# Designs tried in a protein design chat: VH-VL binders against PRELI domain-containing protein 2 (PRELID2). Part 8

Target 1, 189 residues: PRELI domain-containing protein 2 (PRELID2), of Homo sapiens (Human) (q8n945)
Amino acid sequence: MGVSVDVHQVYKYPFEQVVASFLRKYPNPMDKNVISVKIMEEKRDESTGVIYRKRIAICQNVVPEILRKSLSTLVILCWKKVSILKVPNIQLEEESWLNPRERNMAIRSHCLTWTQYASMKEESVFRESMENPNWTEFIQRGRISITGVGFLNCVLETFASTFLRQGAQKGIRIMEMLLKEQCGAPLAE
Key: E = the ipSAE of ESMFold2; O = the ipSAE of OpenDDE; V2 = 0.75 times the mean of E and O plus 0.25 times the DockQ between their complexes.

## First folded at step 3 (VH-VL; framework fv_nepuvibart)

Design n04a (from n04 with heavy chain S53Y; at its last look DockQ between E and O 0.03; V2 from the best seeds 0.00; counts 0 for: pae E 17.0 > 2, placed apart)
Fold by OpenDDE, look of step 3:
Structure n04a (fold): chain C 189 residues (1-189), chain A 122 residues (1-122), chain B 107 residues (1-107)
Amino acid sequence: as target 1 above (189 residues)
Amino acid sequence: QVQLVESGGGLVKPGGSLRLSCAASGFTFSDYYMSWIRQAPGKGLEWVSYISYSGSTIYYADSVKGRFTISRDNAKSSLYLQMNSLRAEDTAVYYCARGSYDEFLSDAFDIWGQGTLVTVSS
Amino acid sequence: DIQMTQSPSSLSASVGDRVTITCQASQDISNYLNWYQQKPGKAPKLLIYAASNLETGVPSRFSGSGSGTDFTFTISGLQPEDIATYYCQQYDNLPWTFGGGTKVEIK
C-alpha cells in the first residue's frame, strides 16, 4: 500500500559546503515546481550546538491532470474531497537538525496536503563520508502511502514511485550544479 | 530483528567499579547515537550518558560526570559504560537505548535493551 | 536543568475510558518531547515522538499534543494491555530529563 525509495549519494565536497548549498537549494530555476520556501522556526541548542529549522515549501501540484480527472469522475459522491486533488499548489513541511560539531544533518519532510489520500514522508541524512572526511554522504528514504483510492492504487503507486525517484535525482543534480558553481571542481581523493 | 542486550550488572561495594556492556544486533550500529538510561528500584527514568555515532561527542549527567565513562566499539556493535567510584544512589537497572537518528530522525529512544541491574551496597 | 512535571502520578480508569496525562516543562521546549510506555518488569517503549507523532506500530488510540511548556498524552479507549507507567521526556537541552511518570491501572 506504499512505495519506498532509497537514495544514496556521495558529494565530493566538505560537509559545510554541501550543507550551505542544500540550504540555498530552493527556489531554483532548475526546479520551477518549488515556488517558495519559508522558514517558520529556527532554534539553536546551546548545549549541543544543534540548529533546528522548520520550513514550509510551496510546490506546484504535479499530479497529472488525467489522474485528477479520473479520480473526480470515479468518486462522484465525494466531490468535495476529490476537489482537493485539484489544488494548484501543495505544501511540504521540512524539519532539519544541523549539528556542526558532529558534521551531520538530519532532515524530515512530509506533505501537508492530501493527507486523507496519501502520506508522503522523506527522511534524509547528510554526514561526513567514511571514505573521505572531505566528502559528504547523503542518504534519503522516501515513502508514499496511498489510501482510499481503490482500483487506482496501482496507477498512483506507479506515479508515486516515479515521482520519488525523479525528485531525488533532480535534487541531486541541482546540488551538484550548485556545488560546482559555488565551490568549483570536486575534491580529489 | 533489531535488538539491544545489556550485560555486566551485579553487586558491588561502594567505591567499587563495574563495566556494563550492550550488544547491538539487527541494525547498523555505527549509524546511531546511543545512550545509557537508568532506573532506580521503584523510581523513574534518568538519562545517564550519550555518545554520538562516531564517538566524537559525549555527554554525561552531572550525577555521574567524572565517575562514569561511555564508549563504543562500532566494529563489535557494542556500547560500554565504565562505572567507577560507585555510590549507593547508583543502584538501578541500566538500559542501553538507541537514539533515533537514521531511520527515525528524532532525539527519541526507539530501541531499548532489557536492562541490567547494578546494586551498590556495603 | 529542565524540569518535567507530570500529572497525575497515578490514575485508575475503566476499560474504554479516555485517559489524559499532562506534562509541563519548566521552560519552552518547543515540540521536543517524547512519550514512553513502561509495562511492569519491562523496558520503556517509545509511543510518541516530537510531541504529537505516533511511533510506527503503536495503536492509534494513543496520541500526543502540545508545544512550548504544556503537553498532553491521551489514550482514547483504555485497554487492559495498557496497564503501565507512562513517562514524558524532553530533549530540548541537556541533560535530557523525564517526567516523574504516571501509573495507569484498570478498575
Scores: ipSAE 0.007, ipTM 0.553, lowest interface PAE 9.9, mean pLDDT 86
Fold by ESMFold2, look of step 3:
Structure n04a (fold): chain C 189 residues (1-189), chain A 122 residues (1-122), chain B 107 residues (1-107)
Amino acid sequence: as target 1 above (189 residues)
Amino acid sequence: QVQLVESGGGLVKPGGSLRLSCAASGFTFSDYYMSWIRQAPGKGLEWVSYISYSGSTIYYADSVKGRFTISRDNAKSSLYLQMNSLRAEDTAVYYCARGSYDEFLSDAFDIWGQGTLVTVSS
Amino acid sequence: DIQMTQSPSSLSASVGDRVTITCQASQDISNYLNWYQQKPGKAPKLLIYAASNLETGVPSRFSGSGSGTDFTFTISGLQPEDIATYYCQQYDNLPWTFGGGTKVEIK
């Protein structure tokens, strides 16, 4: 039924600073694969103050490059038979629910490209840390599921965990850089 | 300029050993998988060995398995072939070749060295 | 192992002629086939990858076609500098194997 990866990170910065940096995350010179980001929809719930936003990101397709750096030649040979995954760009949809009053933000994202073959989804939460109210907890769960093409199985097992883990680690490093530039050194332990 | 330069070939007696080196320049060596390919005098091309960009995945042709060892040093941009228990049929020009992956899922050898001659005789 | 049968083993043609070389795989290899040129005393040079895609910097008179088991390499107007041996190579399954080569000469 697919592969999932969980990530948990504590940013030693207040919630408002982490959210501000997240909203500025792209475009960024450290991640040239993100070509553009466009806000499609934004709504505010007047009774709760929750801000909903939908964004579309256009990214360079790096899946063929990731195959070249794989740990196994068998994965390379298997991937060579799946030519339908060769498109120049991929589209990601991101939805976010920012709750300033409760100091949390929920985020869902998924790939709009290749939806007839696979489902690629991420869910994330930013929230105030219970350990220190000046710190922000980040929790992310990524999942890749097959939606009904039999030959895709030869790729899923080898790359799904690596793809999700590497993406999450890159995102964390970008966030740490932005927070350091915007807000200075992490708050003391 | 993108370049591969082999060295270490020469004359060796049967049962002997040689170590071939391939120095890469003009590109990021650690991004590419590499192969050794050989050509006996007056004959066609034969793939010998493959190593992934990290060095974690290695394959050999059956004719050399157990006798040859491929390795790489990404910090030195260098590829190696340790050849042990050499036989007369190992006599060939040995090429190092850069493998590439592209958007068409091809595994082409797009850059070749000029080769180094290994002669196993007497 | 996948056997690659290349024909002819040699040919002679005049400048400007259309030259055709064929390569046959012992099993279906989809489009996982490359073509190389080797001039006398030199290393091979990639011309065509994935059966039909021209490598950058290669003259447009070179082309490739085919899929499955039967592949064709064509020089549309032979030039004197095209004197070489041409090899096909499959990369569908290990071990990767080459055709026996086709030596092209000018009459």
Scores: ipSAE 0.000, ipTM 0.449, lowest interface PAE 17.0, mean pLDDT 80
ESMFold2 (binder alone), look of step 3: mean pLDDT 92; pTM 0.943

Design n04b (from n04 with heavy chain S53Y, light chain Y32W; at its last look DockQ between E and O 0.07; V2 from the best seeds 0.00; counts 0 for: pae E 17.9 > 2, placed apart)
Fold by OpenDDE, look of step 3:
Structure n04b (fold): chain C 189 residues (1-189), chain A 122 residues (1-122), chain B 107 residues (1-107)
Amino acid sequence: as target 1 above (189 residues)
Amino acid sequence: QVQLVESGGGLVKPGGSLRLSCAASGFTFSDYYMSWIRQAPGKGLEWVSYISYSGSTIYYADSVKGRFTISRDNAKSSLYLQMNSLRAEDTAVYYCARGSYDEFLSDAFDIWGQGTLVTVSS
Amino acid sequence: DIQMTQSPSSLSASVGDRVTITCQASQDISNWLNWYQQKPGKAPKLLIYAASNLETGVPSRFSGSGSGTDFTFTISGLQPEDIATYYCQQYDNLPWTFGGGTKVEIK
């Protein structure tokens, strides 16, 4: 069982501006859940010009404390595996492939913290809009597959759904704000 | 020409060890995810292990976890699979495969080696 | 683990025939599915990625469709060189798993 979220957004800004805003999106006061972002690896393919970047994001655990406590009490019976839900922070790994020449960027993210009972991954792409080359199309697909048992599945599904949807919406809002601040009003049709 | 060439297969006793190698050529090896996939004689395909660009991320199938170790040497454009505590059920042709990720949100094995046969038998 | 049930396990058809292979996932995997061709004594070859995208250099007679749990692979106009075993593979979740394969032969 799993939850999936699909997002499609068009930013009425050139690709370079959108990518620049994306790369500095976090941390941001607008999303206090993102504590830190660290670049772990970066390399450039000299032949293609593609820039690979690996980042780790530290985020606050947004699972409600009441749920964490209730799960702790109930799961004392189900061994140490559920203790991971009590962690204060979760870690997300992001890999990106930026192609400045072709003006596209692919992104793959996954959660490092919950691998024992869930698999969370997200894939995204930035590219020129077919409608307007000065616009940037953003497509994102996120999915969380839950492998837990019992009542934990319901809790995790709820959390997963909220996490994916709210995360996507916040991300878009932050992007719009950053673009507006840095680049001004969006380009007209 | 893009190419993967496996080596190191052979006959080994149960409980024995074997180390497979995969030599990559024709592409920038360090720019790709790599995997091992095996196929028992007359059977289907089974994913065995995955390793990321720098080796910082590694995954194993449960069937080999704790026994097999995947590694890579990007300077030598080489992928390795150290197989310990081998079992009869590990008998298979072992393929190294290149991972492919593109802007269409796809991840597949687009390049395969010819495979190397590992036979575990008493 | 995600189980991939592939059907049929084998089939025989005539040259020019339309061949259809199905793959069913034990859970929703969206479109994170690939199709491979393996000819006798050879390594697998990628044909379709992300359920419906034709790999570069692959003949247009090959196609894929589906999303969620049910997927279809089609050969429109079977050719003698298409004698092979075909496999679906999901990459929605680890471990990545393959279907059981479909052996395609010519009558």
Scores: ipSAE 0.005, ipTM 0.571, lowest interface PAE 10.9, mean pLDDT 86
Fold by ESMFold2, look of step 3:
Structure n04b (fold): chain C 189 residues (1-189), chain A 122 residues (1-122), chain B 107 residues (1-107)
Amino acid sequence: as target 1 above (189 residues)
Amino acid sequence: QVQLVESGGGLVKPGGSLRLSCAASGFTFSDYYMSWIRQAPGKGLEWVSYISYSGSTIYYADSVKGRFTISRDNAKSSLYLQMNSLRAEDTAVYYCARGSYDEFLSDAFDIWGQGTLVTVSS
Amino acid sequence: DIQMTQSPSSLSASVGDRVTITCQASQDISNWLNWYQQKPGKAPKLLIYAASNLETGVPSRFSGSGSGTDFTFTISGLQPEDIATYYCQQYDNLPWTFGGGTKVEIK
């Protein structure tokens, strides 16, 4: 059992502007769930110009709050019985490869919290649009698999899938805000 | 349907040259990184080279560096491997392979050709 | 280079058996590991990517697990068509490297 969530967005801004806004995206007032982001490693490949970065993000764990607000008896019992969901924060690892020469950026991330019971992984790319070289295509694929929690699997996959899609949409909204503030109106042509 | 078809293999003497081609169809070739992977008779798999979607980033295994040249022609949906100064150790089936994710530095090779045999022998 | 050590080098099992293959990386590769199936005389076929994700069209009897340096590939009910050599492959860092392979045969 697993759930895949796919996102495709075109930002009507050049690649360099989109990447600059992405690098400033978190922490952000519009998403208080991201508590901190720490750069763990940076390397530049001199032959290609590719910039590798590894980051750890610490996020507020909103799963117990969502479960607590549920009126369903089964969901409330899940909250009370599964103490592993009660950690205050979750950790995400992000790796990115920025290639200025090819005008693309690849990003991979995964959750470091709850790995015994779940796998949450995300792969993304920013690249120049074929339709307009002043536009940037964003492609993201997230995958969630939950195995070792028994009857909670369906409930947790539903919450995780919703969380992942809503997080992606929030990220897009933050990017659009940053691009408009920094670079002005979107390019139409 | 999505496919990769290699050609250009054959018998060649040590020190000789061959040029392998890989024709892609059924997908947008210019969106994918590509690799050559080889398998000596009765042996395991060995990655040989990598080329990014635009051709601007290229890597080689140490065993072939300086002798092999990977290239691509996105207009023709074709991948190439120029092999010079061939040695007996280069005898293998050569596969071209597509990465499983657009523009990622990932060699999860989701599409493989059927391979072309290169034999280097006196 | 990241060395991939795959065990066992070969095995025989009966139809319906659970088969387990292991792969060990010489350094931490997180979950950046693939599993391939190669039937005799054929090209390899991707089965599992990112350690545990099943490629589209691959039967659910195949599964993968692990992270860091130790990874496991499992066939939960061996079928006659699963006769093949299985390879792990890391994609954490260049050069991409493969395990030595595990030949799976039917008794």
Scores: ipSAE 0.000, ipTM 0.451, lowest interface PAE 17.9, mean pLDDT 79
ESMFold2 (binder alone), look of step 3: mean pLDDT 92; pTM 0.942

## First folded at step 5 (VH-VL)

Design a02 (from n04 with heavy chain D102S E103P S106D D107S; framework fv_nepuvibart)
Fold by ESMFold2-Fast, scan of step 5:
Structure a02 (fold): chain C 189 residues (1-189), chain A 122 residues (1-122), chain B 107 residues (1-107)
Amino acid sequence: as target 1 above (189 residues)
Amino acid sequence: QVQLVESGGGLVKPGGSLRLSCAASGFTFSDYYMSWIRQAPGKGLEWVSYISSSGSTIYYADSVKGRFTISRDNAKSSLYLQMNSLRAEDTAVYYCARGSYSPFLDSAFDIWGQGTLVTVSS
Amino acid sequence: DIQMTQSPSSLSASVGDRVTITCQASQDISNYLNWYQQKPGKAPKLLIYAASNLETGVPSRFSGSGSGTDFTFTISGLQPEDIATYYCQQYDNLPWTFGGGTKVEIK
């Protein structure tokens, strides 16, 4: 099974404000599943000005709770047979490359906990909008892949798709909240 | 000039060990994940191992797990593969490959070394 | 593991012909599929990434298409320098796996 969800969002705020809000978005009361976020590595390339950051997030594994509440017998059976999905916490590794000169930022995140039979990863870009230089375009692709699920493939695909979409929507809401609180009203067209 | 150069291959008997090296030049080595990919004579490509840009995340193919160790030295722009308990089935050309990073691209190998031959035979 | 089935294993064509190679994944990999060219005695070279994107410096006669489980690689107007073995590779999930390769020869 493999599922991808694409998200495109325009934040009507300058690039620098959007990036600052992104780097500060955790801890956050809207997402209590994120337990901690720690910067593991940070460096700047003198020739390009690119800033690399590596962060590790520790999150509560909500998959068992969500599967239990799904009411789907097949989804529950899959959860019971896949021990790796039952761990209490998951670790996410995030790498980012911020280019302040070109006003863009690439981000790669992936789950470190689910590596043998399952993967979860996201690729994201913040960049100056081509429509308006005072706006920021956000593009994200989330992916969940599970090998060896056989006859459960179809039901797990629907669940994974919903999970990715809801996660993306939560992230967008958190960003909108932070931008309004820290930067004021969005810039008009 | 972006380049990867492998070395350390050779003839070894079953049960023996070899250490492969890969020297990177022309790019910021510490910004890229790296992999080893092998090819047995007359056969196809097989991914062997992955190491993240910082060196903290490592994966192996099941065929080499427990016998091979991937490592890197970012200060020296070098990648390594320590191969222990070698078997006849490990006979292959070993390629060092750079993982390309773009916003929607993962695990495309955009730069490859010339390869180094490892022969395991009695 | 995700298995990549590539066909045909070999083909012979004339200069100027349209050559088509297919690759089938054992499960949905979306567009996480690359194509490589390997000339005899040389390292592989990336031609197509993310199923349909042409790598910089690669001639436009090469193209890729497909998503999910079925993928196609095409050479429109085969040239003598295109004699090589071509490989698909999925990067949706570990372990990363390659197709068995397709050897392209001129008759």
Scores: ipSAE 0.007, ipTM 0.549, lowest interface PAE 11.2, mean pLDDT 81

Design a04 (from n04 with heavy chain L105M; framework fv_nepuvibart; at its last look DockQ between E and O 0.02; V2 from the best seeds 0.00; counts 0 for: pae E 18.2 > 2, placed apart)
Fold by ESMFold2-Fast, scan of step 5:
Order: sequence, then C-alpha cells, then structure tokens
Structure a04 (fold): chain C 189 residues (1-189), chain A 122 residues (1-122), chain B 107 residues (1-107)
Amino acid sequence: as target 1 above (189 residues)
Amino acid sequence: QVQLVESGGGLVKPGGSLRLSCAASGFTFSDYYMSWIRQAPGKGLEWVSYISSSGSTIYYADSVKGRFTISRDNAKSSLYLQMNSLRAEDTAVYYCARGSYDEFMSDAFDIWGQGTLVTVSS
Amino acid sequence: DIQMTQSPSSLSASVGDRVTITCQASQDISNYLNWYQQKPGKAPKLLIYAASNLETGVPSRFSGSGSGTDFTFTISGLQPEDIATYYCQQYDNLPWTFGGGTKVEIK
C-alpha cells in the first residue's frame, strides 16, 4: 500500500519570520505528542550560505490508540498483527536546508522506528511567494508506504490518509498561531 | 569532477570474506547518503545497502543482512562494504552510488562508480 | 517487497524510431520511480527521476510518464548511442527494487 497527502498553503508573512517560527515550533501545547527535539548536526556552506540542520524528534506513538478507537474489527486485528505499531515512541529524523540568499528552505523527515516493510516520510518547502514577495509559500507532501500486508491494504490506506491529513492540518494551525503571536497580524494583499 | 572509484574485488572461496572500498572525490562526501548496488553476470541490478550521510542510519537487503556491513569514513571520503560468509550467489559487480535529493522526496542514484567484480567460487 | 515488472525484456528498433518501455509496480508507488541507462561494460547512468523529470545533461529525446503502478519510458528518435539496457527503480519503500531491464538494440 502507498498513500500520499499533498498540502499547499500561503502564509502572509515574510520568509524570515516563517522560518524562525518553524524552527521554534516545538515544544508546543497544541501538540503534546512531541516529547523532545534535539539538534544533532548543524553546518554552513560558506560558498552558498546554505545552513544544514539535522534534528531527531521523539514522539508518542498514537497510532495504536487511534486504531483502537476506530472500533473496527479489521483495524484492531491489523494492530495486533503488526507488532511494530505497538512501540510506545517513534523516532523521526528531520533534515533541513535553509538558503537565506535565495529565500527558500527544504525539509525532509523520515520515521526511523518503522523500517524495512513500513515507511513514513514527509517533505516540505518554504519559499518566497510568486504572488507577493512579503508572503511565504509552503508545500508539503506526506507519504506512508507498507509492503507485505495485501488483504489489509485498503483498511490501512484509509487510516494512513486520515493520519497524514490531520497531521498536516495540525502543523499548519500551529504555524499560524505562532506567526500571529510572534509577528502580529498577517500582511494585507 | 565528481567521481566514485571502487576497489577490493576479487576471487574468494565460499564462506570467505572480502572488503570493498569506494573512494569519493569532487564533492562533499559527508553531505550525501550512499548505497551499494550489485549486478550478477548477465543479470539485472539489485540494491544491497544504504548508509545515511552521517552514518547513523543503515539498511540492508534481506539477502545480505547479518553477513555484510556497510560503513563510511567522512574524513577520508570513503565508503566500505565488509562481506562475510560469502556465497556463490553473491558473485556480482558491486557498484557504489551516490544518493541525490530533490524537491518532494525525489531520491536517485546520480553518480555511480565503475564497479568492482566479486567472484565467489570453489 | 515491491516488485517491479519491466517489459519487454528486449527489443530491436531502427534509428529514428520511437521506443517505448513499460514498468509496473506491485503496489502504488506514486511517482517514486527512476529510470537508468546502462551501456555494455559501463555503470548505470541516471536519466529520469521522480517518474518524469529529466536529469541534467540528458538529451530531451528521453522522457518518462506515469504514476501509481504503471510507468512508461520513451525514446523519441532512437540514436545509435542509445544501445543499452534500461532499468526502472522504485524508491517508495525499502528495499529499493529495480525492474529486470530492457535491452535495446538497433536492427
């Protein structure tokens, strides 16, 4: 099975403010599932000015609880069969490339806990909006792929799609709140 | 110019060991993930192993798991594959390849070495 | 594992012909597919990434299309230097898997 969810959002704030809010996003009271975030690496390319960061996030694994709350016999059976979903916490690796000169930033996140037969990955891009240089375009793609679960694929696809979509929307809401709190009202059109 | 050069291939008896090396030049080795990909004589390509840019994340194909060990030395711009308990079916040309990222999870092997032949035969 | 089925296994065409190769994934892989060219005795070379994006320096006669499970690679106007084996590769999930290859020869 494979499920992708795409998000496109315009933040009516300058690139520098959006990036600063993103880097300060966690910890946040709106997302108590993120337990910790640690910077593992940080380096600057002197010729390009690009700043590379690697962060490791430890998150509460809410997948088993969400599956359990579905009250679906198939969903519960799937949860019991897939031992990897019972892990209490998941570890996510995030890599980012911030280009202050070009005013863009690429971010890649991968689940380290789910490996081999299951993957969860996410890519995001922040860049200066083509419509207004004082606005920031945000594009994100989330993907969950699982192999070897043929008859459960349909059930898992529905759940994975919902999980990715809700995660993306939550992230957008958190960013909007941080931007309003730290930078004031959005810039007018 | 960006290039990868493999070495260490040769003839080994079943059950033997061999260590492959891949020397990188022309780019910042520590910024890229690397993989080993093999090709048996007259056959297609088979991905063998992955190592992240820092070396912290490692994956193996099931066919080599427990027998092969991938590693890297970023200070020396070198990638390694330690091959133990070799079998006849491990006979192949082994390529090291650089992983390249693009927008929206576009992962590709954009630079390949020339390959080094490993023959496992009695 | 995600299985990649490539067809045909081999083909012969004339210079100037339009050549089409197909690749089918055993499950939905979105657009997470690459195409490589391997000339006799040489290492593979990336031609197309993410199903339809042409790698820098690769001639425009090469193209790719498709998403989900069905993918197509096309050479529009086959040239003598295009004699090679072509491979598709999925990178949606580990292990990354390649198609069996299509050998392209000129008649």
Scores: ipSAE 0.162, ipTM 0.721, lowest interface PAE 5.7, mean pLDDT 83
Fold by ESMFold2, look of step 9:
Structure a04 (fold): chain C 189 residues (1-189), chain A 122 residues (1-122), chain B 107 residues (1-107)
Amino acid sequence: as target 1 above (189 residues)
Amino acid sequence: QVQLVESGGGLVKPGGSLRLSCAASGFTFSDYYMSWIRQAPGKGLEWVSYISSSGSTIYYADSVKGRFTISRDNAKSSLYLQMNSLRAEDTAVYYCARGSYDEFMSDAFDIWGQGTLVTVSS
Amino acid sequence: DIQMTQSPSSLSASVGDRVTITCQASQDISNYLNWYQQKPGKAPKLLIYAASNLETGVPSRFSGSGSGTDFTFTISGLQPEDIATYYCQQYDNLPWTFGGGTKVEIK
């Protein structure tokens, strides 16, 4: 089974401004769970102009805190058996395809940590709004499933749901801050 | 003109090794992730392995993890699968496949080779 | 692992018939589902991606629908060249898995 979160946001800024702000979004003091972001690969297709980028984000692992707060003997015994959950940080891989000619950007993220026990996939699109060409639509679909941790699945899925939702909300707030600072007030209409 | 051509299949004894190759042409190989997918005779399809466009991200099916190694050489537009400790259940036609993307980042295999047969038998 | 249960395993139909193939996932996979056609002795060919989108060059008689756990694939007017085995494939979670296939023949 899995947990999914869907997000739809319209930024009242042109596509180029939104993308520029997105590429500078992390690390940011407003989201302390994102520790660092490093660009691992970048390619430009000269014929189409599409820019591919791969980034690695390192995030704080809060799973041990959730399990440590549990007073259940069964949960504690399961935790002792699954030492891989004790890693200090979670790594996320982000791939992006920026298409300046079509004015869209596709983004895929997945978790590099715990791949034997869990899958996290997040797909996002930035594109020109059909309502106003000076606005940018952001659509995000995130899904996490836990497949190999037994009775811990519900705990980890609850954390995953909170992480995805809170992460999306924080990301939107950071984007709005960056856009306002770099580009001024949001565009009307 | 877009084409994938596998080679390196053949007969091998259990415990043996083979290296499969996949030659790509007609597209910019280094822009695409690649996978190996296999099909036992008379059976369905099984995903085997994935490698990202740069080669930095790799995944394996549990049935082959620790025995198979996927790699690519972008300068030669070639994908490889090193298969060690082969078992009878590894007998299959092996396809290389190119991944594609869409607005919602759906993974689909839009280009396939014609396959190379691997037979593991005493 | 996500199990993909495909029905029927085989069918025989006349030219012009409507053919429906179903695929059921063991858990919710949203619309992360592809359909492939494999003609005898050939490699699979992508027909439909993301449950319902036709790949470029695929005839409009092919269609797909569904989300969550239940998906359908339809050929609205079977042609002789549609003799093949059809596979669904989920992309929701690794390992990526395929349905068992549906062999379609002309009677």
Scores: ipSAE 0.000, ipTM 0.450, lowest interface PAE 18.2, mean pLDDT 79
Fold by OpenDDE, look of step 9:
Structure a04 (fold): chain C 189 residues (1-189), chain A 122 residues (1-122), chain B 107 residues (1-107)
Amino acid sequence: as target 1 above (189 residues)
Amino acid sequence: QVQLVESGGGLVKPGGSLRLSCAASGFTFSDYYMSWIRQAPGKGLEWVSYISSSGSTIYYADSVKGRFTISRDNAKSSLYLQMNSLRAEDTAVYYCARGSYDEFMSDAFDIWGQGTLVTVSS
Amino acid sequence: DIQMTQSPSSLSASVGDRVTITCQASQDISNYLNWYQQKPGKAPKLLIYAASNLETGVPSRFSGSGSGTDFTFTISGLQPEDIATYYCQQYDNLPWTFGGGTKVEIK
């Protein structure tokens, strides 16, 4: 079983500013769940100018807390019985391809933790807005597939849906606040 | 226990100044956004000001912009609101509130002080 | 500014009754809405965050729903201790704004 969420957002900031903020997005006080982000690989294609970057993010496992807020005690207790899921941290891998010449950036992310129970993948793109070249369009597609927790699959799918949606919104809000803080008020039409 | 305690309220004349304080305890103050919210007597709630955990981001309601200054001292676990050029319409109970953002950045005020009354009257 | 229109301004119901309060935003605020309870002479208390999430420690008789512009707060089985004024609050855009409040009383 899987859940997908599509997100569309327009940042009223130039591409370069949005990308810069994105790259500095974590860690920051606005999301303490992201403990660290490490660049594992980076290379630039000299012919295209595309910059490839692979990063690993260490994030606090907030699933139990989310479940506590969203699910019944019984479900929480059942979840807690799965000891392997009670890891303190999860790892996310992110690959990005930044094309400064064309002013676009593609991002692929997936969770490295609990792969036997769930698969989480996200694909995102930053690009100039068709509405305004000084704005940046952000498109994200996320999918979580729950496979390994038996009777909890349905419950976790519901959770996953909420998680993806809320997570995406969180990310957007962080970006907006970050951009505002770093770049000032957004550009008007 | 998590707690916020406001102080500094009182009677002040129009045009006067007052400084409110909010003492936080029971949690890592520096990890949280804080806000001031006021409530005029018999009226609803009005957000006044917001300050990020580090103090780097500050927002004000238009009604107080230019007159009020929010600040914080994380070392002292304290939030402040310097109110200048006070007006009668500033009369209210002023609450300090912890800005709660959970895993989804749900910016809610999960902890409130008891409030401190500010009365602006000639 | 985003206006939050809360209805009704007041209501009276019997113990055990289902109480419904609505909040309408002047624009789409997604699910960025909270509900607070303020008992007489007390500070507000968070009950619901992000439109539908029950705050820790809050009785399950309280619930919230909605997204976009229309939101609903529900008390399933009104209790005497629920006498209070309830407020919705959006945090989608600054300034953060509250609804006008709904005073809930027991008959």
Scores: ipSAE 0.007, ipTM 0.558, lowest interface PAE 10.5, mean pLDDT 87
ESMFold2 (binder alone), look of step 9: mean pLDDT 92; pTM 0.942

